VHH binders against Putative ubiquitin thioesterase otu1 (otu1). Designs and how they scored, part 10

Target 1, 329 residues: Putative ubiquitin thioesterase otu1 (otu1), of Schizosaccharomyces pombe (o13974)
Amino acid sequence: MSSLRLRLKYENQSAVETVEANATVGSFLDLVAAKFSLPRNSIALKFGFPPQDIPLVNSDVPLSTLVSSGQQILVLKNAATSFSTNEPAKPPIPNAATKPTFPPQTEISNPPAVSHQSKNTSQDPPYVSTPIGDIALRVMPDDNSCLFRALSKPLGFSPYELREIVANQVLSNPDIYSTAILGKPSIEYASWIRKETSWGGYIELSILSSHFGVEICSVDVKTGRVDSYNPQPATGQRTYIVYSGIHYDLAALAAVLWDTDVDVVLFDASDVTITPYVQQLASLLKNMHYYTDTASFSIRCTICGTGLVGEKDATAHALATGHTQFGEY
Key: E = the ipSAE of ESMFold2; O = the ipSAE of OpenDDE; V2 = 0.75 times the mean of E and O plus 0.25 times the DockQ between their complexes.

## First folded at step 1 (VHH)

Design f09 (framework vhh_h_nbbcii10_fgla; at its last look DockQ between E and O 0.13; V2 from the best seeds 0.00; counts 0 for: pae E 18.3 > 2, unsure alone 61.0 < 65, placed apart)
Fold by ESMFold2-Fast, scan of step 1:
Structure f09 (fold): chain B 329 residues (1-329), chain A 130 residues (1-130)
Amino acid sequence: as target 1 above (329 residues)
Amino acid sequence: QVQLVESGGGLVQPGGSLRLSCAASGFTFSSHDSYALGWFRQAPGQGLEAVAAISTSGGSTYYADSVKGRFTISRDNSKNTLYLQMNSLRAEDTAVYYCAASLYEGRYWSTPDSYGMDVWGQGTLVTVSS
């Protein structure tokens, strides 16, 4: 077949379109503009994973040289003022003019202002608007696999595969992952962590960050504290997860709040500008009470009904009974 | 190469039934190769609507409100085939139906249109008319 079938997505609208393989970028852009009622010159197009720009400067290029049939094309609307200068970030420049008629918005002594809330759409995640773009919370399902789910996209493996990697690392390196470190014999630990009902924690963060050569930064919603796992990563890359007491989510630089395809979830570990923005997101979440107080939270074991207080009691119960399924009271 | 091929569409009278099939090649419907499978539809001049979705690991299902109680999504992992059983069909069910698969777990919103389907079939036309 000499045609391309593409899924187009613009905000909350999506459509499948079929174009001839010899269609040009220009003719495709005309089709997209008509489909979503957008000015042709306001459109940017991205494809693939991680998302890559479709060059629009040469409208005569055959679309088939850039994309393949079955791909998703993300349609973005350019800002009203499009000065695209990929100039190196200049050092912060003091204001050229002093404005004594208006107090400067200095947040030096104030809690960080929550700059943005979603448009009251149920599809938008919590996010903070920053100079580098929107840092959004990508919420994981509320189950015992949330740590592995949060790390799935950054590390490129399913939660099941991540559990198997942890189990295999434990079994293959008993001198490193000893009973003293794991709290139980390595064979028992490997069997336990393979279960979808087993919570992941600092042992898994340590193993996975080391295995993949990636720094994992866990940002605590309640305290704003950042815990770094593998701070000198072999790959030079870092990812951020958000810890809310008993649950893990992923922080992402989102080009589109409702579409995870264009998320940046791996960052340069030498970049010092990102962590404060993720802490700003954590502050927003704390103000929304998006956290469990792990020192005093009340839970029950869903297997035996035992009432437990705090994370340490839950861990001790799991170690003593093998019961790893918990619910909140 | 990864591919999805739909079959089973056609003309049916209101109140009738159809079963759509979607055969996968180049990947499996196990949790090691895929995370979610779904059916989407697009009527002429309309946008793409998520109809039904099923997870590969847990068998959790989603249905659009317009089809709940009438449509059933299922899979046969040994045959690498996804199905949509459509009962009590209505004129408004007339559309091109597409099957789709997510090959990574990257979309965690409650709706299947947020699941980031990576691979799509060619589509199969379903016409409900007397």
Scores: ipSAE 0.000, ipTM 0.351, lowest interface PAE 12.4, mean pLDDT 74
Fold by ESMFold2, look of step 7:
Structure f09 (fold): chain B 329 residues (1-329), chain A 130 residues (1-130)
Amino acid sequence: as target 1 above (329 residues)
Amino acid sequence: QVQLVESGGGLVQPGGSLRLSCAASGFTFSSHDSYALGWFRQAPGQGLEAVAAISTSGGSTYYADSVKGRFTISRDNSKNTLYLQMNSLRAEDTAVYYCAASLYEGRYWSTPDSYGMDVWGQGTLVTVSS
């Protein structure tokens, strides 16, 4: 009775195919070869994000053990030479010519005394019901890694691995990630961002978006503003994080509200309907006062993005972090 | 079996109006379905552009910036038909217009050739010329 509804993409062609839940990798490969008129032995299949190979050597494996209904299957010809070069492309910098003179689209700061809780231990997470299901807030632990934790599931890597990716991109591209851009030498920045005590911000969002080819939309709880980090090249995937002024959480389409293992956290970047649903979630969170009021900040650390109120806070920040470069908020 | 058929294209002067229709067969629009419906266009020598989209539940619409305030997407479930009312037409609106639908249950999509649209019409030509 059960079936898999899969989206097939080959170059500029796409198709939706429904296969029986017991369909094998081999039978599916035959279907794909016929659909796109490709030699069976020249085909590679990838799924998920980042794209992972579907093993073709075990052709009798049920496809349902590897992919879920509704997922996209990338069809590649000559996959050993056409998809991966084993050298990541260098990311474009959105404003590589200038250092920001205003606060970034989203901010990272040391945690002030602010509540990130939207429920006690017996309550559901904040969510909004939409025609496609529940868009829920997946609350991240209140620690220095919340940006990386929020992105861990959609990007498929641990917070440690995401920090390492950022550090390596900074080190591999010192002409892009100059002292003028970073506020410190690229070697020092890479060492700094590897530490679990370091907060990520807009530089990290830009690097991770470009590295994975995923658009990252940060939705600000207080204002409802959406800040988009757009990669080039792009995979056509988008993820949403929710920014509360000092904290990042993940927005997810929750098939089961209490079971995060079945969340949908990657969306078609061209789907115009998802962003308004996440903005509805942000409106709910605003009404719950799930945000830090950043309007009182007058200055910002240009090294880590921390918002600060006056010279006393700047001095305390410099003592705690060693950062002495500040700009207008 | 599943088909979308566009009509209502033709020659019109700048500043004029046209209404495009898209008749669906082999499936039914419903306020309880999650199907997405849209209009796309391809100008001579150009790529495909999303123009407007509407959910079958009626909760969401999309318009490209180039058509906001001039075009209106709508649907009539009793006629199983999608419409595009095009007002204040300009020369740059000259294109073949395609109707499209997503048949993916539980997800609303609006992009051409990817994720959002599974069925396409054959297109209707709109020419805006003096």
Scores: ipSAE 0.000, ipTM 0.115, lowest interface PAE 18.3, mean pLDDT 72
Fold by OpenDDE, look of step 7:
Structure f09 (fold): chain B 329 residues (1-329), chain A 130 residues (1-130)
Amino acid sequence: as target 1 above (329 residues)
Amino acid sequence: QVQLVESGGGLVQPGGSLRLSCAASGFTFSSHDSYALGWFRQAPGQGLEAVAAISTSGGSTYYADSVKGRFTISRDNSKNTLYLQMNSLRAEDTAVYYCAASLYEGRYWSTPDSYGMDVWGQGTLVTVSS
């Protein structure tokens, strides 16, 4: 009979348990309670990412219908919150307000992705060998959606869906995402970020990391610096992206270098060994000159013809003029 | 049931060699079933230290500085057995040696000392003495 092997995580404790394939949620809960010496009625179980509740209401449900072998189960001690069944009143579907025809916002042509011609003819992606496996760079297309593409696998959503999440978050939180923060009104930003040609950046990383409850670590190739978005506790998860100045790629633990389908892209936030390994990858990339000096690249506003140097100038120009279309000299 | 069983420990003279084996059951050394395999040791009165580790995917290896060049970690997937070849043994190598495995599927966890090992053997004693 097939068994379920599950990893249990309770605070700083971890255990591997094997249960029968026909084990019920109830029997599993008993096992968890016994394992961690917790009152049964105080336990909440979560699985997946973002973590989802294992329904404990029906104890006779086979656990195998909810979780798969090899999965981690997060064990939480619930304070006895009295389940007041307050049925959240279905907020009234606000009526379809008439689509104000906003004038065609001038397409900020994202600067041409400097095709880092990795001259290295090697069929293998850049990678570093570590004691835990190969940390490989999964190169995203040099298109305007590299951030969203890089996060697509870790977050389990398409680039389009991720853009929509950002747009919706911006619209729903105008107090947080002010014009000052966004550089434009929230409604315009939402419209802008929905465009496939719009570049994601730190705002998107912040929003997406928070929305999904995952830490996103951006490792800078040039400096080796790690920018952490939404740091997680030890029970949380982390993903790594590589920033090369104007481009985002994904760092993965690769079981097979040529097969991305078996990549591990989510890590335990408590695993402090992964970050240095990704930094080693970044160092390799640096040595390969796999970065753009964003401070020195020359660009031209295609609207007014103004010459600009670096991302900062481009941003300043865009803020000052509203011109968001840039081209290479 | 997931289990690791060490063997091959014993008494050996300084400069001697010993080969430890760790037989795994309940899982395979495939990258789907396991993440990493390792040897750890605990000397009397000392903490647990990592000796050597090997990834199940790429086969990358780790060695502690103290054993580098003397010890070799290897695996036989057909036998589902992990090995530690120990050469040029020293008195300071005297310890209980533990086999461990990280088994979580699709995600990886590590502790500072164990690389996120989930399953441990009972250990085998290695004594290096004149």
Scores: ipSAE 0.017, ipTM 0.311, lowest interface PAE 7.3, mean pLDDT 81
ESMFold2 (binder alone), look of step 7: mean pLDDT 77; pTM 0.796

Design f10 (framework vhh_h_nbbcii10_fgla)
Fold by ESMFold2-Fast, scan of step 1:
Structure f10 (fold): chain B 329 residues (1-329), chain A 130 residues (1-130)
Amino acid sequence: as target 1 above (329 residues)
Amino acid sequence: QVQLVESGGGLVQPGGSLRLSCAASGFTFSGYSEYALGWFRQAPGQGLEAVAAISGSGDSTYYADSVKGRFTISRDNSKNTLYLQMNSLRAEDTAVYYCAKYPTSGLYRDSGTYSPFDYWGQGTLVTVSS
């Protein structure tokens, strides 16, 4: 063997390098340090699947004794080089403990419209007052069905029924909802999404908006961005959900802040006045820190059950164990 | 371990064609039971870019806007081989091309599955220049 062709991966960067077969671990570290502008002593290298450490203690070892041409080399930055397998021993504390809480906004003392059995205090939801009325956040329970719960009232079906509709659409249209789109075969996806532990996302928003002929606008709290699903809805109707990183809530035009029964949650899709008001609500929520950054998101490994915090922990776990499937903690 | 080995790269003039092949070992391509597969590329000095993907059955495909209408992805499940037919090649298509198990949706927003190790191969170099 006269040379090694290796693919180097560091974070979002990758490079293919050709090194001579007689290159040492030390000379390879020098190349990697130069390529990614990293201090030589902060570099750890892994190879194979599941990923294994390249021993860096003896820099005179020929690289060809450790790795083969065509392999991917994972480059990691540490405060000091590590030769350990990074075995996970303890799950991190779940993100539920870091969620924002909504303090009581007003104390309502025996208003005329309230039954004599009602409490005289109310915790109003976050809301913004607009010329058309109050746009309020209707908080969904913190469970794996929050997307389906947020859409239950606008679409007129229970979370269970919405999951079943998604599963049936997937099974009935495998040419549209292919393995390339779903990430798994349609039969497996349908079974998975029927489980109350399965999260809904872009696929479910696309399916439900199409099935019901309703535009669904998802407003991201962190960015203020609006993602529209089915922007030319057959019914001419639109609803708004609020996305806070891991969780979906419903935006409503509230006639009464403490009474969800009189909410308006479906709007005319041609009405251009509503979206900016929902974006104002999202801005309020962002200022209240009502969002989960993906860097601090709580997940668990579905293979070994290890609790993890954020994408960096998930990546480190995958690098250490080879486990690449994660779900909600 | 599961391995994917790319071949078919080379030097070609602008407007020319190449067909890339990717041979799989350690798993089979048959039917809906197999994962989606794709092609990724890395241009000189750039990061990895997704080029095309194909479902386990071969019924559904994805193409990046930069290659749509020029490239065709296909698979032969009986031979455990993935193909990329590249037509009307441009200088901008110069890259090392990798075949890969297509990443299941990102960590967080869609379907909840994260995989940083969804591809593994040596790559094949395609150089488009006159």
Scores: ipSAE 0.000, ipTM 0.138, lowest interface PAE 15.4, mean pLDDT 71

## First folded at step 2 (VHH)

Design a02_6F (from a02 with Y102F; framework vhh_7pa5_2; at its last look DockQ between E and O 0.01; V2 from the best seeds 0.00; counts 0 for: pae E 16.5 > 2, placed apart)
Fold by OpenDDE, look of step 2:
Structure a02_6F (fold): chain B 329 residues (1-329), chain A 124 residues (1-124)
Amino acid sequence: as target 1 above (329 residues)
Amino acid sequence: QVQLVESGGGMVQPGGSLRLSCAASGFTFSSYWMSWVRRAPGKGPEWVSTINSGGGSTSYADSVKGRFTISRDNAKNTLYLQMNSLKPEDTALYYCARGLTFRIGSEYDSFDYWGQGTQVTVSS
């Protein structure tokens, strides 16, 4: 029977586990829990890049349908929601078979595009009006620190301090942040990420979200996809950033569009209503062409100086050379 | 399906030599840079060496520099690690790994596939 051999990564620990091809997500979760001495209900599993969640809701799903042998699985510890097993009493299964006649799919008439003629008064940030208020884009400076700037307010630290936190985390956990993962020795990475010109990415988002116990949701303007970092935050709080290709901005609930000081930037992570609103903002931005076409932008390898055009060329270059350090041309 | 199969491990005395091989299949081997990673008992994974797709560029961990040599034969879809002057501290499970994941603007990579590993034991 074909087996899955998986590399598990949990904090500073790594393990190799072999599971049967018919192993379920549930059995795998049990294995992970046992391996790392973690409560089962506190575990999140991610794979791929960007990391995608392994759905844990359906424990009977074969793991092989989700992951392949030889893949790395990221194990994340989430704060144990004390599910008080209040065993709700088995309400009696009322028998009534009545075949609910699915009423005809009323053509949900596309609500008229409320052409919010946003009177482009040239000074207001992009925003969408929602039942809870205006979700506004707080635009970060177009510099290499945009990620750290975007997270500065939500996390309550300066961009510099955030970089230091990342650097220290990398240095303190060399087993997790190996050269293989970082593309350079941890000491070099730490030095690199401390530079204001160094771009943050997945590693930084992962580290910072975990460090602060806050979920960071990155909403992609082009696709509307939400990438979640630390999906079970210890604080129960979530922040939203907007990714426009190579740039990060902050999404805020704006009480006053021109006053960022009164912004709400931390949300209840259990509130499922906010994400769609931020996605509406992303859609607006998309329509505004507020995203970088990563297929055509000019970049250079900072290692060898090679000029590259777009993500595809960068990928090809990385594959060809192993060089993963890129800068603006 | 992507497959990486390591071989060539074994037991050697200190100062001895081994040559590891990794047979790659299920992808265009010549298009990817490859790496060796090792894991000693009770320790986390340690990067050992990387080679670019064409074999013209190599890098090594300081711990193995001057002793190990990474190479590849793209015609044979095979990655190699020549290990000389082996030390007890080189005892580990050695993995062949394919690194494909990077993010523009970040200077990190991740391996998306790795082999089963081959055991190297250096003991007197």
Scores: ipSAE 0.000, ipTM 0.244, lowest interface PAE 13.4, mean pLDDT 81
Fold by ESMFold2, look of step 2:
Structure a02_6F (fold): chain B 329 residues (1-329), chain A 124 residues (1-124)
Amino acid sequence: as target 1 above (329 residues)
Amino acid sequence: QVQLVESGGGMVQPGGSLRLSCAASGFTFSSYWMSWVRRAPGKGPEWVSTINSGGGSTSYADSVKGRFTISRDNAKNTLYLQMNSLKPEDTALYYCARGLTFRIGSEYDSFDYWGQGTQVTVSS
């Protein structure tokens, strides 16, 4: 037991750090200050539930005498004691509604079943344990906005706003987004992608990754293939989505496995260690048959994303659903 | 106003089982995520398990996966923890806690309300 693995939590940022067993409180403070770009003298540290102070006055004390491996360390800036301040102005309500707003889910009678099954007895999301923590799948609703929902957290905008960004980029750059590339005039494409029923794909990934300066890596469940959009991102940041053949989900480093609000969803694009962990998650999902076999599909409904084999199948789909827009799979 | 009352603790032999209960009152129980947290002798608190408001999503610490099962009965305002294959390392004070909440700074805990705890002792 020569090292400690600790989860650091600072406001909306989380990190997993491994420190040497002989690390002192002082050396740990230096690590935390560097990690979060904080003045050393402004840092307070707490651990456990309920959170308790780590004493900082004796900076030469071994950290291992105060905390245990696997614990979460809460990092605070401008910490004050808050004597006699036990009554918050309002107790928080456990439901976050105003940071990114997702459209209401469309109820459908027979949604395409994206089945994933774990052999553990927990009802956890699918995840893999790694030296840096749990890499978890964040499953998106089975609707035609799954790409945009998966990208809402890392990009910081609602699915509606992301569709608007795509539409505006297409309209503003007609030389790039020609009819030859889009398969329809840019004005018609922009109107189409604004609809909640329109399924996003590689064009949208290309536009959004470029617009936000973020690399988007799509990891295919069936093959483990990684498709990178904007591989030299202006922000130096990368996010991972998981592609199952007809559906997109988000991969996250889960500081708390079931709490998506504290996920790490943006990574240093130069960090070579994360992609293999997400591929490990994809392998788990493959073993759970969390994918659709698309080998027989030749076309798809661009409204609902349904894979179709040919003209007869497309005609039956149009008659049953009213959806008449189709493209290559 | 919020009350959380744990029960069902006790002494059990290694390999035995216990079922913990948490009776909730003073709030709309079915609207909240609920958790179990434990504190072992001489150690800090450790998160054990969490269940969402409807009961459809659960999660567990690695140390208890496959042995512990969290559940809830929203009609009875009661949270449960079924503990099987108990080990001496599971000896702890077990707390029922409401939600993970977070505010800027440290004015709020990750759990806004929690009970007094119920003792579980696993000893031969």
Scores: ipSAE 0.000, ipTM 0.151, lowest interface PAE 16.5, mean pLDDT 73
ESMFold2 (binder alone), look of step 2: mean pLDDT 83; pTM 0.841

Design a02_8f (from a02, 17 letters changed; framework vhh_8fcz_2; at its last look DockQ between E and O 0.10; V2 from the best seeds 0.00; counts 0 for: pae E 12.6 > 2, placed apart)
Fold by OpenDDE, look of step 2:
Parts: sequence; C-alpha cells; structure tokens
Structure a02_8f (fold): chain B 329 residues (1-329), chain A 124 residues (1-124)
Amino acid sequence: as target 1 above (329 residues)
Amino acid sequence: QVQLVESGGGLVQPGGSLRLSCAASGFTFSSYWMNWVRQPPGKGLEWVSGINSGGGSTTYADSVEGRFTIIRDNDKKMVYLQMTSLKTEDTAVYYCARGLTYRIGSEYDSFDYEGQGTQVTVSS
C-alpha cells in the first residue's frame, strides 16, 4: 500500500512522519497532536504555496486526497477558541433524493464581448461593468511599495505600518520564517522589508492575510489565475489585488469611478460571484497588454544601473548585489 | 507528481568531501528555486543552501558558507551540493527541497516538497 511521507513543521520543531495511504485527516491530526503534544482542537494544518488550510471539519477524508508524499505540512497552534459544543439539534434529514437532472450543458455561447467602447475619457480607470456595479482597477504608483499600497485601504493601515507588521511577524517567528524561507536571516529580512524600496511578495501576502484574518485574492492578469491567501479568513472578508507580473494594483467595486473614497474593497469571502468579475477585469487588462512578461522584460537596476533581462536576471542581480530596486528600460 | 530523489550520501572523515545529487521530476524544474536542507540527529530541520531557478544566484547558511557549493543543471533537472571540509557537525540526513517560483522582492517564498533524503555521516 502506498504511504505518504510528510514533513511536519511546528515552530522550531520538525518531524518526518509516514502515514498509510488510506490515513484520514482525523488520524493524521491525532498523530500531529501526539507528536507535538498539542491539544487536537488547537491545531491548524497548512500546506502548499500559498499556504492553504487542510480542512479539519471532515475527519474522515483521506489525507492523500489533499496532500502528496514529500510535502511539507505546517502545524500551527490556534488559540483555543472554546468551541462551546452547543450540540445543535439534528434537524431531520428530509429524504427527498430527487435526482436533479442536470440539464444538458448548453454551450453558453460566450456572449460577444460587447466591447462597450465606452468612450472612457482618458481619465477613467480600467473597469468592467457587472450586475453588482463597476469593478475598477485602482492603479498603484509604480514603485516598490505597490503591494503595500494596494493593501493599505483594505487592511486599514499605511504601507509603512504594513511593512512593520511583516517585519515583526518574521522576527517573532524565526522558526517558521527560516533562512530557507526568507533567503536571508530573519533579522536581515526584517530590516530589508522595512525599506520602502523593498518589494513585497508571497511572504508579505501570506503574513498580512493571516495577521488580519482577511483573505487576499491575487488575480494574475496574464493567466487569470487567482492565488488565494488565507482562504478561510477569520473575518469572513476578502479583498482582491491584481498582479501584472511585477506590479500590484487594487480591484474595487466602484460606486463612482473617479471617487476612490466610496470604493468597496472588502467583500464577503463566501460570495463566489465576485471572483469571476475580477477575472473579467483581469481579462480586460490582458487585452490591454497591462502585464509584464517576466521572462523577457527588460529592466534596469536603479541602484547600480545594470541592465537585466527577465525575472531570472533580476533575481540573480538582487541576490548578488542586494539591489532590489528595478525600473523598466 | 513532484519527485525529488537524493543520492551521494555516505561516510566520510572530517576534512573530507562529498557531492550530493538530487534528481527532480514531475514539475517545471527551471521555474523553481531549489534548496538543500538537513536534519541532524535529534535536531530539527535546518536550511543549508538555496539556488535560484536560473542557477545564477546562490545562498548558504553561515555554518556551511565557504565550504559548500550548490549548483543546478536545468537540462538534466538536477541540483547538486558539493561539500568540502566536512565537519562532524555536518552529520545529518540531507534533503533536496523544492522552493517556489521567484517573485521580485523575495529571494525565497518557501519550499513545499522534499525528497527521501540521503544520510551524510562525518566521523572520524
């Protein structure tokens, strides 16, 4: 029988566990609890990148359906929310097995992209009109702080404060944010991320989404892919940012296109209707060529002036020199 | 399925050299950082070295800096760790670990997969 070999990480501790291929989430949770001497009900498990929660609600789910052998599992201790077991009374399972006949997948003919060439006067942000209103791109300045700026309004903190939160989180959890994760010692990373010229990325999104209990959905312009950070937000709220290769912007429901003050930037995380609308915006942006091909884009280091081609060169340069400030040629 | 297979471990005397190899499959190898991590006996996992997707940038833990060299071959989907001047404290199971695609502003995001490991024992 095939087994799953998993690496468990809990704070400064690590363990390799081999479980049966048919092991359930529940049995695995018991194993983790025993291994780290943690109360079972205080454990959260995360995997993947960005880190995703292993759903613990259904303990009978085979673990192999969620994770693969060789995968790292992050073990987190949640503060014991005293789940008062109010045993809600078993409402009677009404039997009505009426097999909903899935009507044939009518080929939803892609409605012709009504290119509403709305004469967007040159001053209106890119937007798509939806049944709930206009989803508009709020463009962040083309600086190294675009991620933090994009998240400033949704999270209710300044870019500087957000950087500090990240720095403090990294410093407070050196076992989670190891050199392997950060690419440098935590103390150096903290100092680095505090600089206004340091770019935010996955680590920052992960930390901030977790810290604030808000889901951050990053929609990629090039692919339309949505990367979700903290998919089970404690607040039940979600915000959307738009990633164009090397830049982050904010997606907002705009009541008034020219007035950002009345934007809705936090949504119900359980509302599945919003994501497709933001993806429509991303598609619009894609058609507008509002993305950078990270494989071939020409950039220059603004610190030393070195010309670079693509993300690979930028990365190599940053690692070699510590220079993380780049501009387009 | 992501697979990482380490090899090249063994017994070596202090001051000796060893070369570890990791064969990668099941993913776009050239898109990911690769790492070496190790677990000494009775200790937790520690990061040893990392290399970016293109192989042009490398990083090392202070404990191995100047002694270890990480390299990769994207055509062969291989990552290597050349270890020199080995010490008894280098004794560990060494694992190849997949990082993430590089994003500007972060050297590393994380690593999410590792191999079965290869034992390195430095003993007189």
Scores: ipSAE 0.035, ipTM 0.575, lowest interface PAE 2.7, mean pLDDT 81
Fold by ESMFold2, look of step 2:
Structure a02_8f (fold): chain B 329 residues (1-329), chain A 124 residues (1-124)
Amino acid sequence: as target 1 above (329 residues)
Amino acid sequence: QVQLVESGGGLVQPGGSLRLSCAASGFTFSSYWMNWVRQPPGKGLEWVSGINSGGGSTTYADSVEGRFTIIRDNDKKMVYLQMTSLKTEDTAVYYCARGLTYRIGSEYDSFDYEGQGTQVTVSS
């Protein structure tokens, strides 16, 4: 007899269950409820990547029409009966990353071309002294490739090569990098991100983190907030970039402030002391006004991170990209 | 579709060695982290080892570090686990797994595919 072998994951628990090929969604819900001691009506089930809801309203549907043997099923408590299935919708925190949109949208949905940075005319870069040494800002050229330039040294590839890695990952995995995730077809996105006029953002950070197995921590100058892009499994290495609202720079432990060849740019991911030091650097940079004031943005696309001013910009963005999920800035 | 087929398990004495293999098909193998996980008798799944898409970075659970080596061959779409200095505590069904590392709407990363497994038994 045919059967489905599924990994069930609920919080810190996991189990492998084998069910008959003719098992229904309803009978599977009963099994899950019993396995994890959960009320049946409080259970939400998701599968795949990105996680998709298993529709629970049609409990007589064979499970095999919805999932495949070998898949992991995420079990969530108190989620499905209370939420609309708004594929990755949630209230976002404001986060002004670089914005990978169509070129015709650059003028409307993007901040002006890279025009903000603290121009340091002194001999030393901005830095903070810490018990482990100087945490210094390594300033990237003022262009549209700054994300890729900041990551070039810690990841060991040129900005061009990093763009190619992103493009190839997108093209090779269309089930993961769908139009819903990217805001455009994967082939168009890959072509777009290869262009030097295209800014990288959180999608690129996520892809590069996963590809290299390196945690990437982006520290926002204005707020000091840390956005962490975590691979799983990971190499145990972490790198820090500094985000000024429209520009990315690299944070480094500088053995010699004026000699970038001896920087430490990869840190043990288990070391909890480095992040506060980079936040101290961000605080210094904030006092120097090394950031773009994004207060004029009233909303943000939660899919691509584009800062938008008002409902007209949101409508134009939705028409151009297919992204319809917005949050307050 | 996606298939992961493990082999190379067997019965071995403590201190012995085994090499597990995993043949992958149905996806772009070179784009994914690959992992070994195991299920000891009467216990849940536990992660053993991982290897990045290029093969240059490896990670290991504390219990196996120094004894196990994960290797991949992207041309042949194969993952291997070289096990040495085996202990009775290593007795388990071993699965290779494809890793998905993105966080979307949850606090957990997860593996999305596991194979049928291969039995490793370490006993006198």
Scores: ipSAE 0.000, ipTM 0.303, lowest interface PAE 12.6, mean pLDDT 73
ESMFold2 (binder alone), look of step 2: mean pLDDT 81; pTM 0.834

